# Designs tried in a protein design chat: miniprotein binders against q9bqp7. Part 230

Target 1, 240 residues: q9bqp7
Amino acid sequence: VPQNWFPIFNPERSDKPNASDPSVPLKIPLQRNVIPSVTRVLQQTMTKQQVFLLERWKQRMILELGEDGFKEYTSNVFLQGKRFHEALESILSPQETLKERDENLLKSGYIESVQHILKDVSGVRALESAVQHETLNYIGLLDCVAEYQGKLCVIDWKTSEKPKPFIQSTFDNPLQVVAYMGAMNHDTNYSFQVQCGLIVVAYKDGSPAHPHFMDAELCSQYWTKWLLRLEEYTEKKKNQ
Below, E stands for the ipSAE of ESMFold2; O stands for the ipSAE of OpenDDE; V2 stands for 0.75 times the mean of E and O plus 0.25 times the DockQ between their complexes.

## First folded at step 17 (miniprotein)

Design wi27 (at its last fold request DockQ between E and O 0.72; V2 from the best seeds 0.76)
Fold by OpenDDE base, fold request of step 21:
Structure wi27 (fold): chain B 240 residues (1-240), chain A 104 residues (1-104)
Amino acid sequence: as target 1 above (240 residues)
Amino acid sequence: DLEEKIRRLEEIIRKLEEAVKLFEEGKIEEAKKILEEVLRELEELIKETDDSYVLYLLDMAELLAEFALDAAKRGDLEEAIQLLKWAIEYLEWAVEEVKKLEEK
């Protein structure tokens, strides 16, 4: 049980999104400060066993690709992820705010992969927007807040070269989603609450993306795990 | 300033290489002091870093250096040295990536 319990949902906020669909999605800039990001907390709380597994994988890949080849591979993974998020932001943004859509960003297997998910996405409330949890002292940049199949969700878009048909195969992604949800629900910049999460795994080959829907109950379960990771991070940084 | 960031990273790498040498020489306490200094310097540099890929590399290096310090505290110098070598690799990649950002 976390020592510092905090609720994921804000009882002072209505569970119903206020009927004023904002004509423009929120885009709050991330202020990089002394406050740890969700990503940093998750990375810094990886177990020694997880790190050793990653390093063994890295060493195998270096043997196969060479050092420069592996560096290029890793750089390309990050670049492809960035371009995919930029393309999605462009797609989900209102047409009036669209700078000239770089048509080249839209020509990817990842964009093809998510087309069937995008059909079920509506009511976009936020895109690439910063969230801050002042009490728990963490920040994050969420990808999207929108309705998926009529349910308001924090949506997290992921790229993968390997099928991830199960939510368990997404590793810490459920923790990231609930961390963003919990922060948003208590961030004063947001007037609404979210109770659901969605992880979308897009594939490079254009095969249909896997949606992993997280209901309020599942979000609450992962929230407890997130709080434990955050406490571990906080304790680690006090001892340094 | 990206040039200053590169300089700081290169200095951290130098210190980690020194720590490896000190562990190999059995100078455990001196090596631990250097690691503690490096961890503080890395933490400061991470707070000043905006690029997500560079941040990933620095986070991995920091985590490996922390595990190395813990290994050294347990008297497992072989593990400490191995972890530091891996940390150095990530920092070298970070230097290269920061150089690419400077060229853009």
Scores: ipSAE 0.804, ipTM 0.918, lowest interface PAE 0.6, mean pLDDT 91
Fold by ESMFold2, fold request of step 21:
Structure wi27 (fold): chain B 240 residues (1-240), chain A 104 residues (1-104)
Amino acid sequence: as target 1 above (240 residues)
Amino acid sequence: DLEEKIRRLEEIIRKLEEAVKLFEEGKIEEAKKILEEVLRELEELIKETDDSYVLYLLDMAELLAEFALDAAKRGDLEEAIQLLKWAIEYLEWAVEEVKKLEEK
């Protein structure tokens, strides 16, 4: 039970559009500051057991690939993740002309993997946009806010080959989504709010991505777990 | 400045290597003071770093060093030394990646 509970939804804010809403997705620039990001909070609150499991996995990979091979593998995972997000921002942005779009970004297996999901995405409200929770003092850079099958969602795009793809990422993905959602819902840069989440895990070989939909009740449950992680982080840093 | 980051990381690595030596020699309080200094310096480097891959490596090194300090406070010096050796590996890896960014 968190000691400093705060609601994920803002009752003074509507999820319905007003007549003068702009059609261009928001892209709020990330401000350099001293408050922690969602991803740093989650990484820095890993348990010792999780870190030992990660080290065991790392050693197995090094045995199979060699040390330089493992470092190359890891570097490529980060590069492909960056390219994946750049491609999705380009695909979902209405400002792009056909000739200005980098066709190389569209050739990725990860992009092929999400094509069936993209057909159900519409009404893009934000892309690669900063969020800040001023009261709880954390920031994030959310991937996308759009309708998925008619439901307005914070959408998080994941590649399946992240470092430690099996344990930590599975448990932390919903926390990341709700942290962004809570920040956005209480960020004065946004005039609307979102009550649903979507996690899309894409595959390098182009296999159909798996969507994980989170309704408002599920988001509220994970919000409580996020608040506990944020509380743990804050307390740890006060003692250093 | 990437060259300055490399030099700061290399100094942190040397401090951690000295902390390992001090733990092995039974000079526990001196080693713990070095760890506290390293954690502060590493946190400042993390705040100055934008590359997600380098950030991952630095964050892991910081977490391992924090666990090592906690182990030392509990008197588990063998665990503290192992955790520091892992932290050093992540920092050496981070130096390699920062050098790659400089070459671009």
Scores: ipSAE 0.743, ipTM 0.890, lowest interface PAE 1.0, mean pLDDT 85
ESMFold2, look of step 17: ipSAE 0.739; ipTM 0.886
ESMFold2 (binder alone), look of step 17: mean pLDDT 87; pTM 0.865
OpenDDE base, look of step 17: ipSAE 0.791; ipTM 0.913
ESMFold2, fold request of step 21: ipSAE 0.727, 0.741; ipTM 0.882, 0.891
ESMFold2 (binder alone), fold request of step 21: mean pLDDT 87, 87, 86; pTM 0.864, 0.863, 0.859
OpenDDE base, fold request of step 21: ipSAE 0.803, 0.802; ipTM 0.918, 0.918

Design wi28 (at its last read DockQ between E and O 0.86; V2 from the best seeds 0.82)
Fold by OpenDDE base, last read:
Structure wi28 (fold): chain B 240 residues (1-240), chain A 104 residues (1-104)
Amino acid sequence: as target 1 above (240 residues)
Amino acid sequence: DLEEKIRRLEEIIRKLEEAVKLFEEGKIEEAKKILEEVLRELEELIKETDDPLVLYLLDMAELLAEFALDAAKRGDLEEAIQLLKWAIEYLEWAVEEVKKLEEK
């Protein structure tokens, strides 16, 4: 049990969309400060076992691709991820705010992969928007807040070359989602609350993306795990 | 700014290499002090780093260095050395990536 328990949901916020839903998705810039990001917290709290597994994987990949090949592969993974997020932001943004859509960004297997999910996405409230949890002292940049199949979700878009049909195969992504939810739900820049998460795993080959829906219960379960990771991070940084 | 980051990274790498040598020599306490310094320096660099890939590499290096320090505290110098070698590899890669950013 976390020592510093904090609720994921804010009882002061109503789940009902207030009629004042901004017509334009929120895009709060991330202020890089001394405050750790969700990503940093998760990365820094990887277990030794996870690190060793990752290193073993890296070594296998280096044997297969060479060192430079592995570096290139990794760089490409990051680049593809970035481009995918940029493309999604462009797709999900209101047409009036869209700068010239780089049509090249839209021509990806990942974008093809998510088309069936995008059909079920509506009511976009935030895109690439910073969240801050002042009390728990972390920040994040959430990908999207929108309705998925009529449920308001924090949506996290992921790229993968390998099928991830199970939420468990998404590693810390559920923690990331709930971290963003918890921050957003307590960030004064947001007037609404989110109770659901959605991880969308897009595939490079254009195969149908896997949606991993997280209901409020599952979000609460992962929130507890997030709090533990955050505590671990906090303790770790106090001892440095 | 990027040149300075590269310099700082290279200095961190040097310090980690020194720490490896110190561990190999059985100079545990000296090596640990260097690691503690490196961890502080990495933390500062990470705060100043915006590139996701570089951040990933630095985070991995930091994590590995932390585990190395913990291993050293436990007297597992072999593990500490191995972890530091991996950390160095990530930092060397980070230097390369920062150099690429400078060229753009």
Scores: ipSAE 0.834, ipTM 0.926, lowest interface PAE 0.6, mean pLDDT 91
Fold by ESMFold2, last read:
Structure wi28 (fold): chain B 240 residues (1-240), chain A 104 residues (1-104)
Amino acid sequence: as target 1 above (240 residues)
Amino acid sequence: DLEEKIRRLEEIIRKLEEAVKLFEEGKIEEAKKILEEVLRELEELIKETDDPLVLYLLDMAELLAEFALDAAKRGDLEEAIQLLKWAIEYLEWAVEEVKKLEEK
């Protein structure tokens, strides 16, 4: 149980966007400081068991691909993830047109994979936007805030080499979503809040992406786990 | 400065290689002091890193070195050495990736 509990939702904020809100999605710049990012907190609080499993998997991949092959595989994973996020930001941004873009950026199995999800996405409020939780002292860069099937969500886009139909296969993704949600709900750069999350796992071969919806109850459950990870990180760094 | 980053990474690698030798020789307190210095230097490098792949590699090396220091404090020198050898591999890979960024 976290020693320093803090609520994920802000009762002073509405779920409903203000009619005077800007029509262009928010894109708050990420500011460099000493405050840790969500991604760093999660990576730095991996258990030793998780790290040993990762190293075993790495060893098997090196046996299959060779050392240089594994490094190239890894580099390509990062590149495709970057391209996927760039493409989605462009597709969802009203300030860009398809004709004015790198055609290769928009041509991927991952983009094909999410087409059926994008048809259910509307009311985009934020894209690739920084969030900060001033009280808990962490920052993040959320992918998207938009309505999915009528519910305003923090949406996180993930790439996968193979189908992952269930959320439990991606241990830290729900923590990332709720950490962004909690930060946004208490960040003065945002005038509204979000109580739902969506994790979209896209596939390289273009197979239909799997949406993993998180309602407010589920978000609250994962928020507790996030607070424990943040507390663990903070304690570790105090003793260094 | 990418050339300076490479120099700093290569120095960290040399320090970790020295720490492994010290653990193998039973000079545990000297090795632990080097690890503590490396962890501070690595954290500073991480703050200056923007490339996602390089950052991932540095983060993994830092975590492995932290586990190695904990193992050494617990007296598990075989585990500490293994963890440091993995950290060195991640740092050597990071040097390769920074060199790629410099060539562009």
Scores: ipSAE 0.780, ipTM 0.906, lowest interface PAE 0.8, mean pLDDT 86
ESMFold2, look of step 17: ipSAE 0.780; ipTM 0.906
ESMFold2 (binder alone), look of step 17: mean pLDDT 87; pTM 0.869
OpenDDE base, look of step 17: ipSAE 0.826; ipTM 0.922
ESMFold2, fold request of step 21: ipSAE 0.753, 0.752, 0.759; ipTM 0.898, 0.894, 0.900
ESMFold2 (binder alone), fold request of step 21: mean pLDDT 87, 87, 87; pTM 0.868, 0.869, 0.869
OpenDDE base, fold request of step 21: ipSAE 0.833, 0.834, 0.833; ipTM 0.925, 0.926, 0.926
ESMFold2, last read: ipSAE 0.760, 0.771; ipTM 0.901, 0.903
ESMFold2 (binder alone), last read: mean pLDDT 87, 87, 87; pTM 0.868, 0.868, 0.869
OpenDDE base, last read: ipSAE 0.832, 0.833; ipTM 0.925, 0.926

Design wi3 (at its last look DockQ between E and O 0.73; V2 from the best seeds 0.75)
Fold by ESMFold2, look of step 17:
Structure wi3 (fold): chain B 240 residues (1-240), chain A 103 residues (1-103)
Amino acid sequence: as target 1 above (240 residues)
Amino acid sequence: SERIKRLEELAKEILRLVEELRKITDDPYVLKLLDMAELLAEFALEAAKRGDLEEAEQLLKWAIEYLEWAVEEVKKLGVSPEEIERLERELEEAKRKLEELRK
């Protein structure tokens, strides 16, 4: 039960599709701010148990790979995620063609994994675009806003390669999506809103990605959990 | 006790070093390492305040390791080499202080 509740949807903003307007997807630049990002809020509100589990896993990996081997593995996992997002932005951009794209970015098990999902994605409205919630004071960089099977969604792309040294629980993925959604719905840089979310988990071996659709009711439930995490973060940093 | 006070001071020193590194780079990978160092140092401060000295020492050791990792990654970026060398020296001093407390 959050002490400072705020609605995820903006009743003063339409969620109706605009008339056909062939505009490029929005890409609002992320400004360096004093206010926290979604991912920082979630990371900084990890429990001590989660942190100890991460350190235990890290020590087992170091025992197997050596310290330098572990750091190289971790760096490669991070790079693969970065390249995956870059490739998806390129694929979903209407101004680029496959013949002019970096072919090495397109050669990935993760990209193959997501192909069946991309068939259902259309009407891309935003790619790698900043969001800010002025009232709640947080920022983020959302991956994509597009229609998935006819529903306008904030879409978050995830790679699944375990174990992860920067632990973020599986339950935090929905919190990230709804935090972006709430910020976008109250950000003056956007003239529309979104009521649904989609988390797509892609696999390194090319296995079919898992979509996790979140309707408005489910988003509202996770929004409450996000507000609790943001409240925890604010209280924690207020006492410093 | 005196030991609790010294562990609290060391945790605060580590937090200061995290913030100094944040001022010199926006690299997402480095920032994730710094976020972990920060969280570990904050848990260490909490443990020291509770009088859990062994937990505080372990958490500080892990926080320092993340800071060392972050410094290694910043060196690959080639930014602010003079500031990074200063931070390395301060980090080595923090390690020395922790090892003396553990004795």
Scores: ipSAE 0.784, ipTM 0.908, lowest interface PAE 0.7, mean pLDDT 86
Fold by OpenDDE base, look of step 17:
Formats: structure tokens, C-alpha cells, sequence
Structure wi3 (fold): chain B 240 residues (1-240), chain A 103 residues (1-103)
């Protein structure tokens, strides 16, 4: 049980989306500060076993690709992810934002992969927006807040070369989503609350993306795990 | 032992280098590399304290590799050549220290 329990949901915020669909999604910039990001917390709380597994994988890849080849591979994976997020932001942004849609960004297997999910996405409230949990002292940059099949969700877009049909195969992604939810629900920059999460795994080959919907109950379960990771991080940094 | 102390010191030096690099870049890719270096150095420090010297050395080796990678990426971002050169020198010194400890 977390020592510093904090609720994921804010009882002071109404679950009802205020009928004013903000015509423009929120995009709060991430501020540079000493506050750890969600991604940092999750990465810094990996187990030694996980680290050794990753290093073994790295060594195998280096044997296969060479050192430079591995670096290039990793860079490309990162770049592909970045471009995918940029493309999604462009797609989900209101048309009046004259950002010349780089048509080239839209021509990806990943974008093709998520088309069926995008059909069910509406009411975009935030895109690439910073969240801060002041009490728990962490920050994050969430991908999207929108309605998925009529439910307001924090949506996290992921790229994968391998099928991830189960939420369990998404590793710490559920923790990331709930961390963003909890922060947003208590961030004064946001007037609304989210109760659901959605992880979308997009595939490079354009095969249909896997949506992993997280209801309020599942979010609460992962929230407990997130709190434990945050406590571990906090304790680790106090001892340094 | 003197060896344990030196390994701990090296781990702390790596952690310092990570923090210095964090001050000069916000690039998410670099930060990811730095996070790995930091984590590995922290595990190395713990291993050294436990007397697991071989594990500590291996972890420090990996940490340094991530730092080298981070420095290479930071170079591409147009960071001050002088700062990069300083970091490279410090990193080479760290590598030297590690090799001396393996011996």
C-alpha cells in the first residue's frame, strides 16, 4: 500500500464535460523544472532485472547490427515515434490551425494503423499538453485528451513493430496513462476530469492498431501501482 | 576496500556527469540515454557497497557507454564545443579509471 495515498479522481471536479466543447484543444507547454516527469519516474524505477534484460537485448542487437547500426536503429525508432505523434497532433487539431499539414507525415503505416481508432475519437480537449500534480510533485506531457466512443479519455499513442494485443504487453504504459490522468485531474489548468484511459498501439505495417481501453476501475488499480513507483523514486532520490 | 571506494567514487562521478548533461539539453532522446546512464550508475554504486565489484564494474561500463552516446547526440544538437570537449575529457578520464580498476 502506498504510504502517500492520493486519489486519482478529484471529487471537486464534475465528471460531466462542461458542454462548452473548447473549440481549441489545450496545449500547455512543459516547463523545465526540478520536478520529475512521469517518464523519468518510470525509467528510474526499473528493476535491476529489467535493466539487465535490456542490456542483454542491446548487446544482441549490437552483434546483429553493429554499434553504429544499433544507434541508427534506435534513433530511427525514436524519430518514427516523434513523427507519428506530430502527425496525430496535426490530424486532431482543428482545421483552422493553418499548420501546413506536412502531407508526408500523414503517409505512414502508423497513421494508417490508427484510422479505425480515429473514427471513434471526438471532442479533443488537449493535445501534447503538460500536466502537473502539485501535491505528488510530478509532471508529464500527455498526448491527447478526447472522447473515445463517447468516453473522455487520456489517450496515449504508442508505436510498435510487434503486435501488442494485450494491455499487459504494454509494460509501463498503463502507469503512464494513469499518472497523466491523476495529474490532470488535480492540475488547476484543467477544468474537467478524466475517468478513463486509452492506450493505442499503432503498427508500422499499417495493420489495425490495438486499442487498450482502461475503465475507471482498471485506472484505479494501475494508479496504486503508479503511486508505489513514485514513492520508490522519491525514496531513491532522498538517499542520493 | 580501496577498490570499493574507487568504484563508488567513479559511480558518483558518472552521476555528476549525467547531471551536467541534463543542464545543457532538454532533448527527450538524450534525456532517455541519460536516465539509463543514471540508473546504471546508481545500481553500480549499490553493487559496490555490497561488495559486488564485478557487477559494479559491468554496470559502470554500461553507464559510460550511455554517456558516450548521450554526448554524441548532444554534439548533433549544436551544444557549445567547449562544453562538449570538457565532458569528453571527463568521460575519458572516467573510462581510464574504470580500466584501472579492472586490472
Amino acid sequence: as target 1 above (240 residues)
Amino acid sequence: SERIKRLEELAKEILRLVEELRKITDDPYVLKLLDMAELLAEFALEAAKRGDLEEAEQLLKWAIEYLEWAVEEVKKLGVSPEEIERLERELEEAKRKLEELRK
Scores: ipSAE 0.737, ipTM 0.887, lowest interface PAE 0.7, mean pLDDT 91
ESMFold2 (binder alone), look of step 17: mean pLDDT 86; pTM 0.875

Design wi4 (at its last look DockQ between E and O 0.73; V2 from the best seeds 0.74)
Fold by ESMFold2, look of step 17:
Structure wi4 (fold): chain B 240 residues (1-240), chain A 103 residues (1-103)
Amino acid sequence: as target 1 above (240 residues)
Amino acid sequence: SERIKRLEELAKEILRLVEELRKITDDPYVLKLLDMAELLAEFALDAAKRGDLEEAELLLKWAIEYLEWAVEEVKKLGVSPEEIERLERELEEAKRKLEELRK
């Protein structure tokens, strides 16, 4: 059990926003801070085995593409992910129109891939919004908070690519979601909470994206694992 | 032993270079490269303290490669070119120290 266990849910808070008019999704800016981000905690607590596996993958890619080709590939994958998130924020914003967007941004295999998922998404409450867990002292930038098939979720958008040298394994994706959820549920900038998570994996060729729904029970299980990673990070940095 | 102490010192030099580059830019791609260099240098420091010298040398080689990659990306941004050139020279010195230890 983590030394500083803390509940993921706040029983004093509703899973639905107040009756106030939520015409514009929240977008709380991320501030420079000494407090670690979710992604830094997860990256800095990678095991040595994970790092050696990543290096093996890199060496195979370098043999196929050359060093410059590998670096170009990696840069392109980073840019594709950035553009994917920008496009989704634009699509899900109620104040955006196709006239205000670059039409080429919307013509992506990844965007085509998620179209069937977006039909089930409604009630967008937050987009690309900062969260802070003031008690556990970590921050994050969540992708989306919205209803999926009637359940209010923290939604995380992922592209289906070969492992990048900078991203955590797919086993860390649920930890990222619950960390954002716990932070949001205990962040005074938010008047509501979420009890569910959703990970959406999109494909470059436009094939239908795969949703991974996480109910409250599954979120609680992953929350314990997140707390252990956060504790590991804290202990590691104390010794520096 | 002398090699253990030299490997520990080199790992700490790499960690210092990582922190100096963080002060120069907030570019998210560069920061991801620096995070990897940091992790690898920390693993190398631990390996050196255990006397796992071959592992420490390999991990330092990888940390330096991530730092070189980060420097290349920062140079494309054009920020603080004189400081970047200084850090590049210090990184080249770290590479020479590691090559000498691996002989």
Scores: ipSAE 0.789, ipTM 0.911, lowest interface PAE 0.7, mean pLDDT 85
Fold by OpenDDE base, look of step 17:
Structure wi4 (fold): chain B 240 residues (1-240), chain A 103 residues (1-103)
Amino acid sequence: as target 1 above (240 residues)
Amino acid sequence: SERIKRLEELAKEILRLVEELRKITDDPYVLKLLDMAELLAEFALDAAKRGDLEEAELLLKWAIEYLEWAVEEVKKLGVSPEEIERLERELEEAKRKLEELRK
């Protein structure tokens, strides 16, 4: 049980989207500060075993690709992810911003992969927007807040070369999503609350993306795990 | 005891280098590399404190590799050439120290 319990949901905020669908999605810039990001917290709280597994994988890849080849591979993976997010932001942004769409960004297998998910996405409220949890002292940049199949979700877009049909195969992604949810729900820059999460795993080959929907109950379960990771991080940094 | 102390000091030095690099870049890719270097150095420090010298050395080796990678990426970004040169020198010194400890 976390020592510093904090609720994921804010009882002071109504779940009902205030009818004023902002015509424009929120895009709050991430400010540089000493506050750790969600991604930093998750990365810094990886287990020793996880680290060793990653390093073993790295060594295998280096044997296969060479050092430079591995660096290039990793860079490309990162770049592909970045471009995918940029493309999605463009797609989900209001039409007035469409004139500046780089058509080349839209021509990807990843974008093809998520088309069937995008059909169920509406009511975009935030895109690439910073969230801050003032009490728990962490920040993050969420990908998207929108309605998925009529439910308001924090949506996190992921790229994968391997199928991830189960949410369990998405590693710490559920923790990331709930961390963003909890932060947003308590961030004064947001007037609404989210109760659901969605992880979308897009595939390079254009095969249908896997949506991993997280209802309020599942979000609450992962929130507990997130709090534990955050506490671990906090304790670790106090001892340094 | 002396070897443990030196390994701990080296781990702390790596952590310092990570923090210095964090000050000169906000590139998410670089930050990811730095996070790995930091994590590995922290694990190395813990290993050294436990007297697991082989593990500490291995972890420090990996940490340095990530730092080298981070520095290379920062160079590509054109960030502070003079500062990068300094960091490269310090990193080379760290590598030297590690090699001395492996003997």
Scores: ipSAE 0.694, ipTM 0.865, lowest interface PAE 0.8, mean pLDDT 91
ESMFold2 (binder alone), look of step 17: mean pLDDT 86; pTM 0.870

Design wi5 (at its last look DockQ between E and O 0.87; V2 from the best seeds 0.71)
Fold by ESMFold2, look of step 17:
Structure wi5 (fold): chain B 240 residues (1-240), chain A 103 residues (1-103)
Amino acid sequence: as target 1 above (240 residues)
Amino acid sequence: SERIKRLEELAKEILRLVEELRKITDDPYVLKMLDMAELLAEFALDAAKRGDLEEAEQLLKWAIEYLEWAVEEVKKLGVSPEEIERLERELEEAKRKLEELRK
């Protein structure tokens, strides 16, 4: 068990939106500070086994594509992910500010991949919004808070190419979601809380995206694992 | 031994370069590369302390590759060209030090 346990849910908060809920999704700006982000904590606590597997995959890709080819491939993957998130923010928010990019953003295999998921998404409460856990001292930028099939979720969008041969650490994806959830539930910028999570893996070829729903019990299980990773990070950085 | 001490010093130099680059940009793509270089250099420091010299050398080589990639990406952003050119020269010196340890 973690030495510094803290609850993921806030009993002083309601799951129900208040009557004063804004008609536009929340977008809390991310402020630069010295506390670590969720993604930095998870990356810095990767095991040596995970790192060696990643580097072996990278070396194989470099042999096949050349070093410049690998860098171009990786840059394109990152750009596709960025454009995917931009498109989803545009789709899920009022069309008042992002109309000029509709043609290019909406014509993507990844966007086609998530269409069946988006039909079940409603009541968008936050998009690309900062969260901070003051007590546990970490920060994050969540993708989306919305209802999925009637359940209010922190939703994390992931891109994946179908023929990708590398090993992905699925363990960390649920940790990322619950870390955002715990931070949001204790962040004074938010008046409500979330008990569920959703990870959506979208595919470049437009194949139906894979949803992974996380109910409150599953979230609590992963929350314990997140606290251990955060504790590991904190101890590691104290020795530097 | 002398090799262990030199590998530890090189790992610490790489960590310093990571921090210098982190002060130049907040670009998420560059930060991913810097985070990897940092982790690899920390693993290399641990390997050197254990006397796993081949592992430490390999980890430092990978850390330097991520730093070189980060420098190239920062140059595309067009920020702080004098600082980035200095860091590029320091990184090339770190590569030279690693090559000397392979002898």
Scores: ipSAE 0.770, ipTM 0.901, lowest interface PAE 0.7, mean pLDDT 86
Fold by OpenDDE base, look of step 17:
Structure wi5 (fold): chain B 240 residues (1-240), chain A 103 residues (1-103)
Amino acid sequence: as target 1 above (240 residues)
Amino acid sequence: SERIKRLEELAKEILRLVEELRKITDDPYVLKMLDMAELLAEFALDAAKRGDLEEAEQLLKWAIEYLEWAVEEVKKLGVSPEEIERLERELEEAKRKLEELRK
């Protein structure tokens, strides 16, 4: 049980979307500060076993691709992910704010992969927006807040070369989502609350993306795990 | 032991280098590398304290590899050549120290 319990949901915020759907999605810039990001917390609290598995994988890839080849591979994976997020931001942004859509960004297998999910996405409230949990002292940049099948969600877009049909296959992604939810729900820059999460795994080959919907109950379960990770991080940093 | 102390010192040096690199870049890709280097160095420090010297050495090796990679990427981002050269020298020294400890 976390020592420093904090609720994921804010009882002071109504779940009812205030009728003023902001015509424009929020995009709060991430401020550089000493506050750890969600991603940093998750990465720094990886288990020793996880680290060893990753390093073994890295070593195998280096043997296969060479050092330069592996660097190129990792760079490309990162770039593809970035481009995918940029493309999604462009797609989900109101047409009036659409700078000239680089048509090239839209021509990806990943974008094709998520088309069926995008059909169920509406009411975009935030895109690439920073969240801060002032009490728990962490920050993050969330991908999207929108309605998925009529439910307001924090949506996290992921790219994968391998099928991830189960939420368990997404590793710490559920923790990331709930961390963003909890932060947003308590961030004064946001007037609304989210109760659901959605992880969308897009595939390079254009095969249908896997949506992993997280209801309020599942979010609460992962929130507890997130708090434990955050406490672990905090404890590690106090001892340094 | 003297060897444990030196491993701990090297781990701390790597952690310092990570912090220095964090001051000069905000590139998310580099930051991921730095986070890995930091984590590995922290694990190495713990291993050294436990007397798991071989594990500590391996972890430090991996940490240095991530730092080298981070420096290479930072170099591409147009950071001061003087700063890069300094970091490269410090990394080479760290590598040397590690090799000395492996003997």
Scores: ipSAE 0.540, ipTM 0.807, lowest interface PAE 1.0, mean pLDDT 90
ESMFold2 (binder alone), look of step 17: mean pLDDT 85; pTM 0.866

